VHH binders against Bifunctional chorismate mutase/prephenate dehydratase (pheA). Designs and how they scored, part 1

No score or structure here was measured in a lab: all are predicted.

Target 1, 371 residues: Bifunctional chorismate mutase/prephenate dehydratase (pheA), of Buchnera aphidicola subsp. Baizongia pistaciae (q89ae5)
Amino acid sequence: MTLKNALLAFRNAINILDKNLINLLAKRKQLSLNIAHTKVKNNYPVRDIEREQMLLKNLTILGEKHFLNKKYIESLFSIILEDSVLTQKKWIKKYNLNKYKLEKISFLGSFGSYSHLAAQKYAKKHSKILTDKIYKNFSDVITSVEQQQSTYAILPIENQSSGLIIEVYKLLQKTPLFIIGNIYIHANHCLLAKKYTPILKIQKIYSHIQPFKQCSKFISLFPNWKLSNTTSTSEAIQHVAKENDNTIAALGNESYGELNKLEVIAKNISNKRNNITQFIILAQKKTYITNKKTHLKTIILISKKNENCEKIIRNILHKNKITLLKLKYYVTSKVLLEKIFFIEIENIYCIKHILKQFTIEIKCIKILGCF
Unless a header shows other numbers, all headers, positions and changes below count from the first letter of the chain; antibody chains aren't numbered by Kabat.
ipSAE, averaged over its two directions, is called F for ESMFold2-Fast, E for ESMFold2 and O for OpenDDE. V2 adds 0.75 times the mean of E and O to 0.25 times the DockQ between the complexes of E and O.
[cut] stands for letters that were removed.
Atom coordinates printed by the task and the answers are left out, and those that the model quotes come from them; centres of patches stay.

## First folded at step 5 (VHH; framework vhh_7d4b_2)

Design S1 (from V4 with Y100W)
Fold by ESMFold2-Fast, scan of step 5:
Structure S1 (fold): chain B 371 residues (1-371), chain A 121 residues (1-121)
Amino acid sequence: as target 1 above (371 residues)
Amino acid sequence: QVQLVESGGGVVQPGRSLRLSCAASGFTFSDYSMGWYRQAPGKQRELVASISSSGDYTNYADSVKGRFTISRDNSKNTMYLQMNSLKPEDTAVYYCARGWTYGDEYYFDVWGQGTQVTVSS
């Protein structure tokens, strides 16, 4: 009958309208996400109560012109606006988590070690880098950056009094990471105390057993001083910083003393002077720091070459008028006279040409970084 | 299980020689720097010598330079300390350690039980 056909027709019409309503809600949600993107770029708040109230007022007036109840329209659009605000807040939260993630430096050592001090020195130049990622070996330090668990790795490569850290050079040969900077730590111990502590008033000094041995000649000048052992140099410095006592001092690093607001009472007190450790900072290719206004360096590793290798390197650089900043090597085989070379050169526009010459005359070359 | 075992200690007369050995097990020996420490009664523990993972780099305490030689054989997972021209002052318990060394900083995470060296009359 006609009645049954009319009801079916009306149901089909409602289904078409409901489908269109869902499509319009989806389009409205997409515009809300576009608005969120614009708001975050211009630092505008997600919720605007005054504008929301005006919108609801305008919609209820429009609804009334179409014979829709005010309470009905107000309730419906209150739900729509609340979902829009929650959708925008959720998107902005995910965006901010990605943009403002805390960068981390990984290193080998313990709190207060030279590696930790180097990490803190680097972090001080670059705001909001965490220095809390400690690993038990150099391989894990590097792997943490390769797997993006840390943004940066910091590793020692050379000490002036003891030479190259060979273990690190072997890892540099294998890693895809790049060197993006250098940090130098003066490993000379200092006598550190609170402001206005006269050296003649000092009765007791704190440090680890190793610094006491390394400063034995200086300490022998003060035979009345009592030595107190701590588990680390950093603990010694922190202990002196915490105590309200002008008769105590610590042996440790000048930079770490400064971080704990202690003064240098005496310096150059180590048995061996001029003890500088060079650290390198490693990062993935796309995370380098680019804002330095100094002459750029290129760092190159050359592996497994014969006794003529150094002569060839120096000749290539001399012919191309390139300044050699550093050339270091270690012997991998004394029988075969095989060496691995670490080279720092002045970065110039023709660096690609020089690298091609090295590749032709010297095989097994790797670019470690440019900064 | 990671383990270091020292051997070769004993009683010896001044001017004589001893060779200490440290046998490593439970880890890849060639990946680690190694060192020898000693501690005499009533004195602080001190680093005697250290050697890099490859064996290409060595460090010695000033008191033993020219007399002691540290070496390693990565194929045998063993480190050695050749002690020549021994003095009474060398009397101590000698400890083998695994770790990393750079400059005057030493990080060791595994230690042996120690072996006694006595230099007397």
Scores: ipSAE 0.030, ipTM 0.494, lowest interface PAE 6.4, mean pLDDT 79

Design S10 (from V4 with Y106F)
Fold by ESMFold2-Fast, scan of step 5:
Structure S10 (fold): chain B 371 residues (1-371), chain A 121 residues (1-121)
Amino acid sequence: as target 1 above (371 residues)
Amino acid sequence: QVQLVESGGGVVQPGRSLRLSCAASGFTFSDYSMGWYRQAPGKQRELVASISSSGDYTNYADSVKGRFTISRDNSKNTMYLQMNSLKPEDTAVYYCARGYTYGDEFYFDVWGQGTQVTVSS
């Protein structure tokens, strides 16, 4: 009878110890995860054989003092250490995948186009690692971000030589995406050849018709050159890169030339010093307005039938001492007096106050971004 | 459904003129840049001319400059290519294309079925 009660008591005591052992193993596993975090931060290897061997030796000595078998302690802690290593490796693998998970940036164009250069410049400026996504039209570029297939979209809105890209402004009217930044690309043409060749030995130049016009003053210095047209600036560069001929050159951008392993023979050969394309970066945002007094740029789209709309815009900005950085407009084809205004302002005050005044005096405003 | 239909091709003697038309449907024509490409047998397609969505900016291949004129009528959803002083080298299938242009960049996403132009004596 007392033997039965003693056996029950001993079993209950073992159950309490086993619960404590499980709790201790859980705490040890949590410390292993903390160690994994430290190892990643300091670029240490997960497995440390010398430390493991020393730990096992110390634990077997400690176990022996408590009359526990050496092989028993070795086997038990070998299992515990192996689980710790696997747990650490699994966590580090997931951490690396999440940390270096590439965000995607969408644009219209080919590899090495001005849009591609703008994407690269944005990534570098903001220390981002971005995967390029190329689309065939501006609508698909925007849709890719709207559908979360890409994190960012880059779109040109203006080129100094060709004016406003009206197609993009029309898309900005209907997209729920926000402008989070600007990138400017200087379309300075260079003379590019497969190997560094004296300019006097160049016989034939490949380019799209526009760079030939934009570099006409420089080209006129070399009347013996034969000019050949390509369908794009990137095609000219690719053609020169593929031919085994050091007497040919292409007009194009330096960065795309470098990508195709071409040498720069001459720089800054354009007729105009400031041929700039402005790109905007679009992303999904829940909130873009801030009440903080900051030195931020705000981009607003205004759609209205009013001959005096520009005067009203300038008057509101003047009264609030706001710097107008850009004001552009285009006329819609549906109504001859309807204009859509794109304005960029520099605001050192609360943006909400200015937006309220715009809403009161000018109906149909859309805030495109604040950054 | 996006459709581009070319017309106006044919056989013509050197020095004569032809006018190609491209009728567009299934999209907002005035939102897109348009272009004309051509392809001779065994050769790659080449851009002949392009026109901005507004019609204010045009570009031409050097081989056709001064001879060809691209235009568009956004109210009729139609693009044109007026081809003057035709040469045997202009013999090709001519394709109209929908796309986008900005600066010196050209990107086209939809093509028509093409119309044959043959310049022969």
Scores: ipSAE 0.012, ipTM 0.471, lowest interface PAE 8.2, mean pLDDT 79

Design S11 (from V4 with Y106I)
Fold by ESMFold2-Fast, scan of step 5:
Structure S11 (fold): chain B 371 residues (1-371), chain A 121 residues (1-121)
Amino acid sequence: as target 1 above (371 residues)
Amino acid sequence: QVQLVESGGGVVQPGRSLRLSCAASGFTFSDYSMGWYRQAPGKQRELVASISSSGDYTNYADSVKGRFTISRDNSKNTMYLQMNSLKPEDTAVYYCARGYTYGDEIYFDVWGQGTQVTVSS
């Protein structure tokens, strides 16, 4: 029949047109990828609303010339433009992941711990995307970098309240790794609870034993509160976030509280102000790059059985006009009066000459880093 | 191999005393902070007491302050918990733990198998 043959012919013609439309959309998508490549090299934004509006205006005018409805063309090309933007964003994300080597940073602690915050601060400061690797002890943290399972290790060396972290200093004596930077974290405990929890309605607070001690003055203002111990501050925060109870709160880290959708109901509740923990970043020597454009800070570990070691250090630095930025020590033996010194110096010139003077007068010296 | 072995647990009447011991091996005991944890049925594990590597600093949970005393002997690689004026609420499995002081946080990486303390009549 002629009517049936006419319908078949029209259907075949539509199929050919649809195939051509798909081919054109594919070509348009390929151009979007080429545009994304150009944008990332020149640091241009993916979306340009002014250009999109001009394009849509021009296309609706062209459509009107061909007797196509304005809203139809506007809707169609809005979808096409949105797909183009999504395509560009996906390609740029993959390009950044492939261009920048996936680096790992190892630390002791859990998500929301001070080590985790220090790792995040380091990554942000250096515009890096880093994968977190959590270990159960400091030795494993360091070993992961020595064995190239991680690019960086981050370790605390000193807290203003508890002092030097001697375990880390002992490991620094033995490791061939270099200190390539430092990060300072302020230990600001806060009281965290679910949204719309009035402080006067709180009956029980959760935390680790240390935050309870460090916030004892604040806690004494609420003598009716019941204190419950957890194995970590992170666990306390997770417990309060998970529990369907608006009469409980946690003492802990503000940032981790926010990640768990808890609200800060009290700040600055620690007994001691400016409780700062210093972290160091360790890497293999091959990863270490010195910047000659900035003043270098050199970190040196000195070990010697000598009661006048500190005087020798200060005399050498003074004679060479070098600024001593930090001097710390710990006692390895009370009986033998043995000390290990950790010093930071500002050195613009002649570091090799000064190190030679140290090695003549002090037999045990180790350069930990320069940055 | 790192190992912690608790001893001294048992059944006692309220108001009596027990002394727990923890024998450590496989590591340099004097380099680590040590602590005692406990866990009662239906409750979260809690830190009871901790002691610094030198013994110069100790911490206690409020529930045991004035009743429990933590101590250590670095020459014997042993830690102790003296528990006085025991209450039924002290009934728990007590765990010896090795740890690190890390700023204002303390992390324990090794625990013993635990010893049962039951305070009842």
Scores: ipSAE 0.050, ipTM 0.531, lowest interface PAE 6.7, mean pLDDT 80

Design S12 (from V4 with Y106T)
Fold by ESMFold2-Fast, scan of step 5:
Formats: sequence, structure tokens, C-alpha cells
Structure S12 (fold): chain B 371 residues (1-371), chain A 121 residues (1-121)
Amino acid sequence: as target 1 above (371 residues)
Amino acid sequence: QVQLVESGGGVVQPGRSLRLSCAASGFTFSDYSMGWYRQAPGKQRELVASISSSGDYTNYADSVKGRFTISRDNSKNTMYLQMNSLKPEDTAVYYCARGYTYGDETYFDVWGQGTQVTVSS
């Protein structure tokens, strides 16, 4: 039938036009993605209202010349422009996520620990967004970077009150990782309790043994207080926050207290105002080499074979007019009188020549980093 | 290889005493803090007591303070837990642990196999 054939023909023509419309919309979408790429490079906003209004005005005028309704064209292109903006925003979001998704920092401890605070300080100082990765021991922290499960490791090496953290120095002897920086954390102890708890109502305080010693003068003002020991200041803070008891307080970090909704009852209560823990940041050689920062010091480990090792070190540095920033050692065997030296020296133009002199005179040297 | 081996667990009646021992090998015992953890049926593992590398500082959970005493003998590479006035609530597997202390924190990483302590009549 001719009427049925005419209808079929028109339907086939519409199908061809619709296919062409889909192809044109796909091409337009691809150009929107190319525009998004350009906007990211130049830090331009995705939406341009003035451009959109001008475009819609011009398209409605063009539409009227083809006998198309103004509201029809305005509605259609408003939908197209909105999809374009959403497409651009989704692409930019994925681009930004991919840029930061693989950088992790590993440490020993829980949220609110000094290692966690050190990791946050490192990220903030270097304008980085880092994912935290927590491990149960220092060896696993280091291994996570060696196996590329983390980009950075952060480890304590020294506390002014307790001295060297020997376990970390032992691991530094074995690891191929490089020290790329350091962070210092101040132990700012304060008394933390439930909101509106009067200090005179407090009967028992929780903390680690070290803060109790470091705040002993303040604590002596309250001889009726009972002291309860925890394995960390963060554990003490969590305990006080969790318990429904207004007669208890924790001794610990102000910022972590605030996160747990505790109030600062007393501040500046330490016997001495300066108790600093030094942390180091470890990374793979690849990460170290790509670091474009100016290097201020070189860190080396030296194994002692005889009594004169320290004198040899000091003599080489003095002869070459190099500043010795730090010299520490620990005894590896009391029977053999073996020592391992940890040395920081000021980085200078001729550092490679000086390291060669150390190698000739001492023989057992490992370079830990330069930063 | 680092190894911790507990001994001294068993079944006792309420009010009695037990002494747990932990023998350490594969590391310099005197360089490390040590501790005792326990895990009761249906509960999470908790720290019972800890002792500094020198033995000068000890920490106790509130639930055991005054009843338990932690000690160490660095010459024998051994740590002890003297448990007095035992209660049914003390029933748990007790674990020896090696610790790291830095600044205001002590963390435990290496654990023994555990020893069962049952307080029942």
C-alpha cells in the first residue's frame, strides 16, 4: 500500500536525522571535555554565565530564522549546556582525585598520636593531601614504603627527655630508604575534662607516665588527685571522653582533646616548656631524586671499629671547615665495645669529596639522606 | 628470630594467685619496654600492665591495680606478672608483648602465643 509506504519512508528519514543528531551531540560533548582540559591548565571556572546567555540569545535568533519556537530552542540548549557543565565538572573531579590518590604516609600509632600529628604537620607544610596508613610496628612502617604501599614513612628518632629511639636507628642501618626531611613535635600538655567540670571536683587524672613526670610540679598542687597510667596520652583523652564521669581528667594534647569534645581546664602546666620529639620522613630513592628542595644537611651512619672513630670524624670536618650539626651513637655490643654513629653535617659544595675522605679513613659508612 | 614464650597459666579458684613468665629471645631484651595483654571470651584484647626497659616505670590497668605486679629480669631475658586476689573477670588468654616507647607513647608489636588463665570454682 502507497499510504503505508509513505509513512515508512518518513519514519526512516526521521531515523537518519536522529542518528545524525546523536553524532553531533557526541562531537559537542568531546569539545566540552577539551575545554575542561584547557580550563584546568589556566585555572578558569567551568561555568561562564555571560557566554551562556550570549550563546542562547544567538541560537534563539538563528532558530527563529528557521521557523523554530524561541522557547523550544532555549529549553533544548539549556539542557545541552547544563550537561556540558556537569560533564566538565565530573572530568575535573576525576583528574584532581587521580593526582593525589596514590600518596600515602605510614606511621606507628593511632589517630591523635604524636606520629599522627607529625604526619599532619608534614602534609600541611608541603601543601599535600596524604592518606594515613597505620601499622603495628616500626618495621612494617618502613616495609610499606619499601614495597611501595606507601609513599612516605614517618618515624621518631629522638625525644629531648628520653633520648634516642634505638629501635629506629637499628632499622635505619638496614633499610635502603632515604631521609627526605624532618618534623619536630612539641609535647604541649594540658589538663582536659568534660565541659564545665570544675578543677576542684577532679579526683583522678589519666595519662602516660612521661607527662606525669613532666607536669609533677603542677600535680603536686593537688595532693588528693589519684594518678592512673595509660599507654599513651591519646588513650587517656579517649577514656575521659567516653566515661560518664565528671570527676576525671586527662593530661595530654589540646588539639586531640578538642577533637574528643573535651575542655581545657589548665594549660602551660609542664615543668619545662620545651619537650621536643624529632621525626624523620623516609622515602624511596625515586621519590628522593625527584625532590627539588635545596639540601641543607647530610646524614650518615658510621660503624665503629676502634676507639679513634670520633676523633677521625671531627678531624676531617675541622680540616675541611665543615659544621658538625649532630653526633650521636649507641652501643651495639658491650662485649665487643661496638658503636654506631649517627652524624648530621652541614651540606656544602664539596660534600662528595668529604664523604670520600670519610670512606677512606673509616670504611663503614652509609649515607641516610640529604635535606 | 624474635620470639616470646609465655608460661605459668592454669585453672585456679577465686582469691588465689598465679605467676606468669615470658621468656624472650632473638633481640636485646634490655632495650625494649615489655607488657602483658589479655583477651577475655567475647571481648577485645586489652593491656593489663607494662614495664619500661630499665624496670623503673610501670603502668597498670585500673581493673588490676593493687592486685597485679609486673617485673623483669634483664639478665635472664624474662618478664613476670604476679597475679594476686584473682577474680572470675580475670579469666582470659594472657599475651606477652614487646614494646617501643617514644615521647609520651608506648606501642606493642611482637606478641607471644598466649597462656590461658581460668578463674573458676
Scores: ipSAE 0.024, ipTM 0.497, lowest interface PAE 7.0, mean pLDDT 80

Design S14 (from V4 with Y107W)
Fold by ESMFold2-Fast, scan of step 5:
Structure S14 (fold): chain B 371 residues (1-371), chain A 121 residues (1-121)
Amino acid sequence: as target 1 above (371 residues)
Amino acid sequence: QVQLVESGGGVVQPGRSLRLSCAASGFTFSDYSMGWYRQAPGKQRELVASISSSGDYTNYADSVKGRFTISRDNSKNTMYLQMNSLKPEDTAVYYCARGYTYGDEYWFDVWGQGTQVTVSS
């Protein structure tokens, strides 16, 4: 064969193979949609990092048997797996649009828990009507938003008496979700009653057993009060709000009392005061900054094996005159002296400039949100 | 498989000491708050002590404060309860639990089988 004819024949052969490859990719995509349907039906997450890593390893071994380069196969199938995940998520979004007409907020706990109160506070602040969705672990809470079964997730990240909630920080490293808001819940209980209820006329107080224990010193000042147990922290407040009785009160959270139109007749009645829990709200879409001169709160997660990392962080912020609102860390390895940092900053400058400096000095950063 | 196993219970005289251990397996121990609960016959299960994932924050029931010390060794996946100046009222089955502590809320989802502590004669 002439050189020109040989090249034409080989090019035609490649074209046939490429058409076959596209057909196989299309069939693989159809299977991904079937998998998405099964996952929604059984409430399983779309993404499994450990399983994906195992699949890539197996595929590179298979490729090696056909004399294909490991890096080539890893790169190719990483892209194919990412498209599969994206395809599944898009189908689930469309499925949920047809099945669910209301926005949902997911959290760990029960109705009347601090997570529920944080969800209620978020909904009120943003004038939203949200359907509550309760889970037994933080991973499922986050997964519900990743799978578009819920619009928002609310998670505690820190409490003054128990410190950082490390499982949540680890999940934040892995999730593609964005932090769009911050809610603080005071663990301080208040005495709540209808307007114009004199404290000296109170005869009976309602609460779950935990607030009674946590307010025992205050309650001991009123030995003639009758204590009545409720099944939840919020039930007590709702009961007092519903009854036409000015001799009853409830122990509970100030914000939930306000939501139920009750008056705070005594504050700071907990044995331990100022016990604050910080919650974050996660969503699929990041908050966009529309105003050029808005004060920004940015949350940055930094993973680094550098013992001077905290000093570098503080130095960069100081040189750029940026207010450090929060700096927390946890140790991932004592042997390797490895720490992960969580930073909250407030600044009025272009955040990209600061992130560039962090990238140069530290090289391992993730922006969790701007709000 | 997630599992918690208690040990160190027994019979002791009033005023003596016991140290309970809780060995954890099947999960990343350092990610979770841990706690000790107890249940005496005919009474509800009550929280005795809790410890944060880092070990930096502890909480105690008023009845045991100053007598009991909770601690953890994340390298050994083990939690401890040092019980000093034991009283007959401390007689109960002691359970270790894995969970979360935030605000005034305690959310525990995994429990051990329990270990008996008897304070008498």
Scores: ipSAE 0.211, ipTM 0.626, lowest interface PAE 4.8, mean pLDDT 80

Design S15 (from V4 with T101V)
Fold by ESMFold2-Fast, scan of step 5:
Structure S15 (fold): chain B 371 residues (1-371), chain A 121 residues (1-121)
Amino acid sequence: as target 1 above (371 residues)
Amino acid sequence: QVQLVESGGGVVQPGRSLRLSCAASGFTFSDYSMGWYRQAPGKQRELVASISSSGDYTNYADSVKGRFTISRDNSKNTMYLQMNSLKPEDTAVYYCARGYVYGDEYYFDVWGQGTQVTVSS
């Protein structure tokens, strides 16, 4: 019947229109992505409320001209605009992740540890955005860079109160990686609180278990204080920063306090003073690409059985007017009198000649880095 | 297989001495710092003493300084804790641990099963 033929014709016409509508929505979405690209390039915000309101007003007027309900057009385009904004935000988030080369830095420890602080200090010093990679032992930290799972490794080599980290030195003997820098961390805690917080009003302190033990003498001066454990030093600092409460404080690093806009209300509260840890940064590639530097640091590892080794080292450096920055050793065998020497020097000129003299007079030498 | 096995715990009277031993196997003992922790009922686990991989650096909790001595024999893969002038407050389960110690940071990743020390009052 002609009635059924008319319905079939109308349904086919609607199908064609719906297909065209989907194609137009797809084209509109592509333009939204092009707009996102332009906004990122020019630092414009994704959402523009005034433009959205003007667009909706203009579309409702156009819709009314075609006998479409104002609320219908407003609702439809509100959905379209919201999808556009979400699409743009999603693309910009992905673009920002791709724009920054996500280099990774490996270390032993937890978030808020001194290794983490050293990694953050290194990233900031070199204006890098680095993704943290945490490992359970120093061997895995080094292996992650050797296997190209991370760009950098950061490792402690010495602490003033606990001495040389011998495990790291043994790994340095075996690894083909280069030392490309060093970072010093002062292992001293501060009491951190909101601006203008008086110490006498403090009722509760937040920190990780270790800083509480490391500051036990200072804390004992305030027996009414309640101690609250956090999973990291960073969490303690962030918690105090979030709360609008001038009776709470955190134990932690001054630099993290500054980042969270906290004030230092007490300094040098650690049981041990001047407790500096030296960290080294390891990478596959040598940092020193230019021959134009007049000053450079060289780190050398020497294996020797002889007690005269230190005297020979100091004599070579003195003759060549080279600054000895560090000379440390550890004993590998007391019976055989075997020692491993770690030497850090600074030289203006003739580094090649001095390295040649070391190689001639001291046979077991490894150059760990030059930077 | 990495293992730490404690021995030497027991019941003693105040003022007496005990020597704890920790036998290590399945790893290169001389590459790791070692430590002794203790945990008394209702209290948090605390570091008692630690020793560097070489044995040249030691650290002690203030409560045990002058009374306890940590040592190690890398040739025997064994760490020791000599506990002198024992007090009732020293009553705890003592745990041997393997890890890294630098400054006031402690990273222990392998633990023994613990050995009970009871100082009768």
Scores: ipSAE 0.215, ipTM 0.645, lowest interface PAE 4.8, mean pLDDT 80

Design S16 (from V4 with T101I)
Fold by ESMFold2-Fast, scan of step 5:
Structure S16 (fold): chain B 371 residues (1-371), chain A 121 residues (1-121)
Amino acid sequence: as target 1 above (371 residues)
Amino acid sequence: QVQLVESGGGVVQPGRSLRLSCAASGFTFSDYSMGWYRQAPGKQRELVASISSSGDYTNYADSVKGRFTISRDNSKNTMYLQMNSLKPEDTAVYYCARGYIYGDEYYFDVWGQGTQVTVSS
């Protein structure tokens, strides 16, 4: 062999090895994608620094047994591991964008309102990514779901201090949407002011009339404070946030205060703690969560046909071994003595089997939801 | 097309009475909560009284409780504010508003142009 022919032979051998190295790197990358699938299913993080360091150490030791330099192997596999991590992150990002279509939730209110907090609590409870849609009235909130502009609507139905929100119940009579869940929000009135405002420097507080009444005992501890009424709970917070004045504060929601860059100066200042608002979640399709619960909650609207309607309802529920959780009513006409009943019940089975008995004894029944 | 029109304001002496009316048009009146707000010169608007869509519950500011009465007639698309034992401090522009009320949250989206009430000797 000439020297040139020997070099050609060695170069051809190197080319074969390089082709095999590329094939192995490609196969390793395919395994990285399979690992990404497993991590998504189990909510595992992409990077594990401890495991990476262990792998690099083991590979460096293996390389040394083959007379390869420690820094050479460490550098090479550090690049390979980094590419693996980036490949996994890129695939998971693309998978999440395709898997989670941005669903929308409609409500009446502002950011930081009780409706907004209820929407966030619902999203967290069900591990959903939801885009907020704010409307000016409850009818538009419901219509947005009926017209498929939003997936969910969230509406208040009852507050411990103000009773039933009758406007919402009237809309529930007309809408084809179903109640698929309940969320409860505790009123959390706070004293909110600009950063570094000492409570002793406060001279004037802004609030709607209701928080002033609900926090009267706390306010009485500061008899020199001037009280100023606002048109809404959110307006008080916005006013204090905009003014360059360290002598003013607002009563309101902690979350909305934070959105407006105000600090909580005092917390849990309400006269009656545990002022709870009940919200319902509405959707076009019924949700049956039978696999995780032995008991289902069902909400029913019943229109009066008979003067002893409440007694008839109680008798039907007792006969069928159904637990009555809530019975409320409102009067639609005092002259005609017409009532609408709102009933929350608990049963092991969906209430299709008693619907006929209710229909015979009571003129109009609407099942609002089962969950 | 959606409109609220106040009437019944005027000038009265202390201790007398006025009845304000709010005529609604362009929407289903019975579906909305209604309220009366007032604004005196140099002060922010304050809620005076509110009434639910059905009329089943009412709320009043402490300054007017026992003196003012809010009511509504859904058949006439009209809300009223009966103001008794008027004081100089009641002097303000009174606004009719349409909206929703739940707990301590109030959402009013339509407002009237206002009617002046002046209590002076």
Scores: ipSAE 0.182, ipTM 0.588, lowest interface PAE 5.0, mean pLDDT 80

Design S17 (from V4 with T101R)
Fold by ESMFold2-Fast, scan of step 5:
Structure S17 (fold): chain B 371 residues (1-371), chain A 121 residues (1-121)
Amino acid sequence: as target 1 above (371 residues)
Amino acid sequence: QVQLVESGGGVVQPGRSLRLSCAASGFTFSDYSMGWYRQAPGKQRELVASISSSGDYTNYADSVKGRFTISRDNSKNTMYLQMNSLKPEDTAVYYCARGYRYGDEYYFDVWGQGTQVTVSS
């Protein structure tokens, strides 16, 4: 054999071995994907450190039988195992996205807004996984559901300090969508900590600048507190939830604190109180009463010119022994005495008969929802 | 076309008064909450006052409470800001805005060009 012929032969042999190594790595990756599938179906974690350590130990022993260095085998299979874990995690994430059609909820505002908190509260209450869709105006929020770009819309209809949100009521007159639920958000701030801590042991408070202003009278009682600004109230609450420190607290909403498993240290610390915002959830399809729930609500919109309209409404409800839960109106014309009424009543199975009475005495009626 | 046009800004001495006006066109004025913002050099834009669509609910920044009065005339599609007892720290560009107000949340989607208010000392 010449040196050139021997070198060619050895290079060809190495090429065959390298091709086989690539094929084996590909087969190992396929098995990793099969393992990922099994782990998802049985709720097993992707990484198992004890299994990995045992694997590495067994492989180094096997390697030693073939005169391979322990550090070489450890390094090589640590890389292979890490790639396997990353491959499994990536596949599981993609599988979950493909398996579940994520429903979308549209709202006006930004992250940490009252609308965002209401959307999160709705998702938690109904055990839903929802993707947030943010819009610049209420009309676009509603249109997104009408055009099936979102599954749900959430909109405020009333705040106790600022009154009715008239644009939303006008949109409710025009939209074919149905109200399927209500969510209430309390605008009052609380002092929140990871675990119950006596207030005098609190040393540092995290909040957005606005809650600090809104709670200024309460904060002035504790001049030794260090105040730290966050970009949002949500960030403040999340920061306190993550730290293992009982001397820090956040200013924020009680409901969002509950979502982050924080304890309430002090309540009603806002300069203004009783500031509740009512939100409605809209969807394309009527909510059929599948849940047996006593005292379900029916929401009705009435558009009528009549000085006695409110009295007529109350008389019909009283005659039929229906509980009136809420009656609100706004004036479309003071000169013509034209009003639009928003009515919440206790849900009844004789609604068909009562609707007939309303249509006889009141020309324009729209059922917005029953839930 | 949706449009907001401010007027009434100018230069005044401390302790005097100014009245700003905001004329709205191209939308149903009575359906929207309205607000006044201001921005002084080197400071962030801040909400000065807001008013509900009916005019029945108003809100003011603590720095102007008792001195400024927001009002609206839905028949004229106009919002006003009456500024009394003006101070040098009130010096700013004042912006008219259309939007939505519920509680302490404000979402404004249409803005005027702004009008300069200078309180010289």
Scores: ipSAE 0.031, ipTM 0.576, lowest interface PAE 7.9, mean pLDDT 80

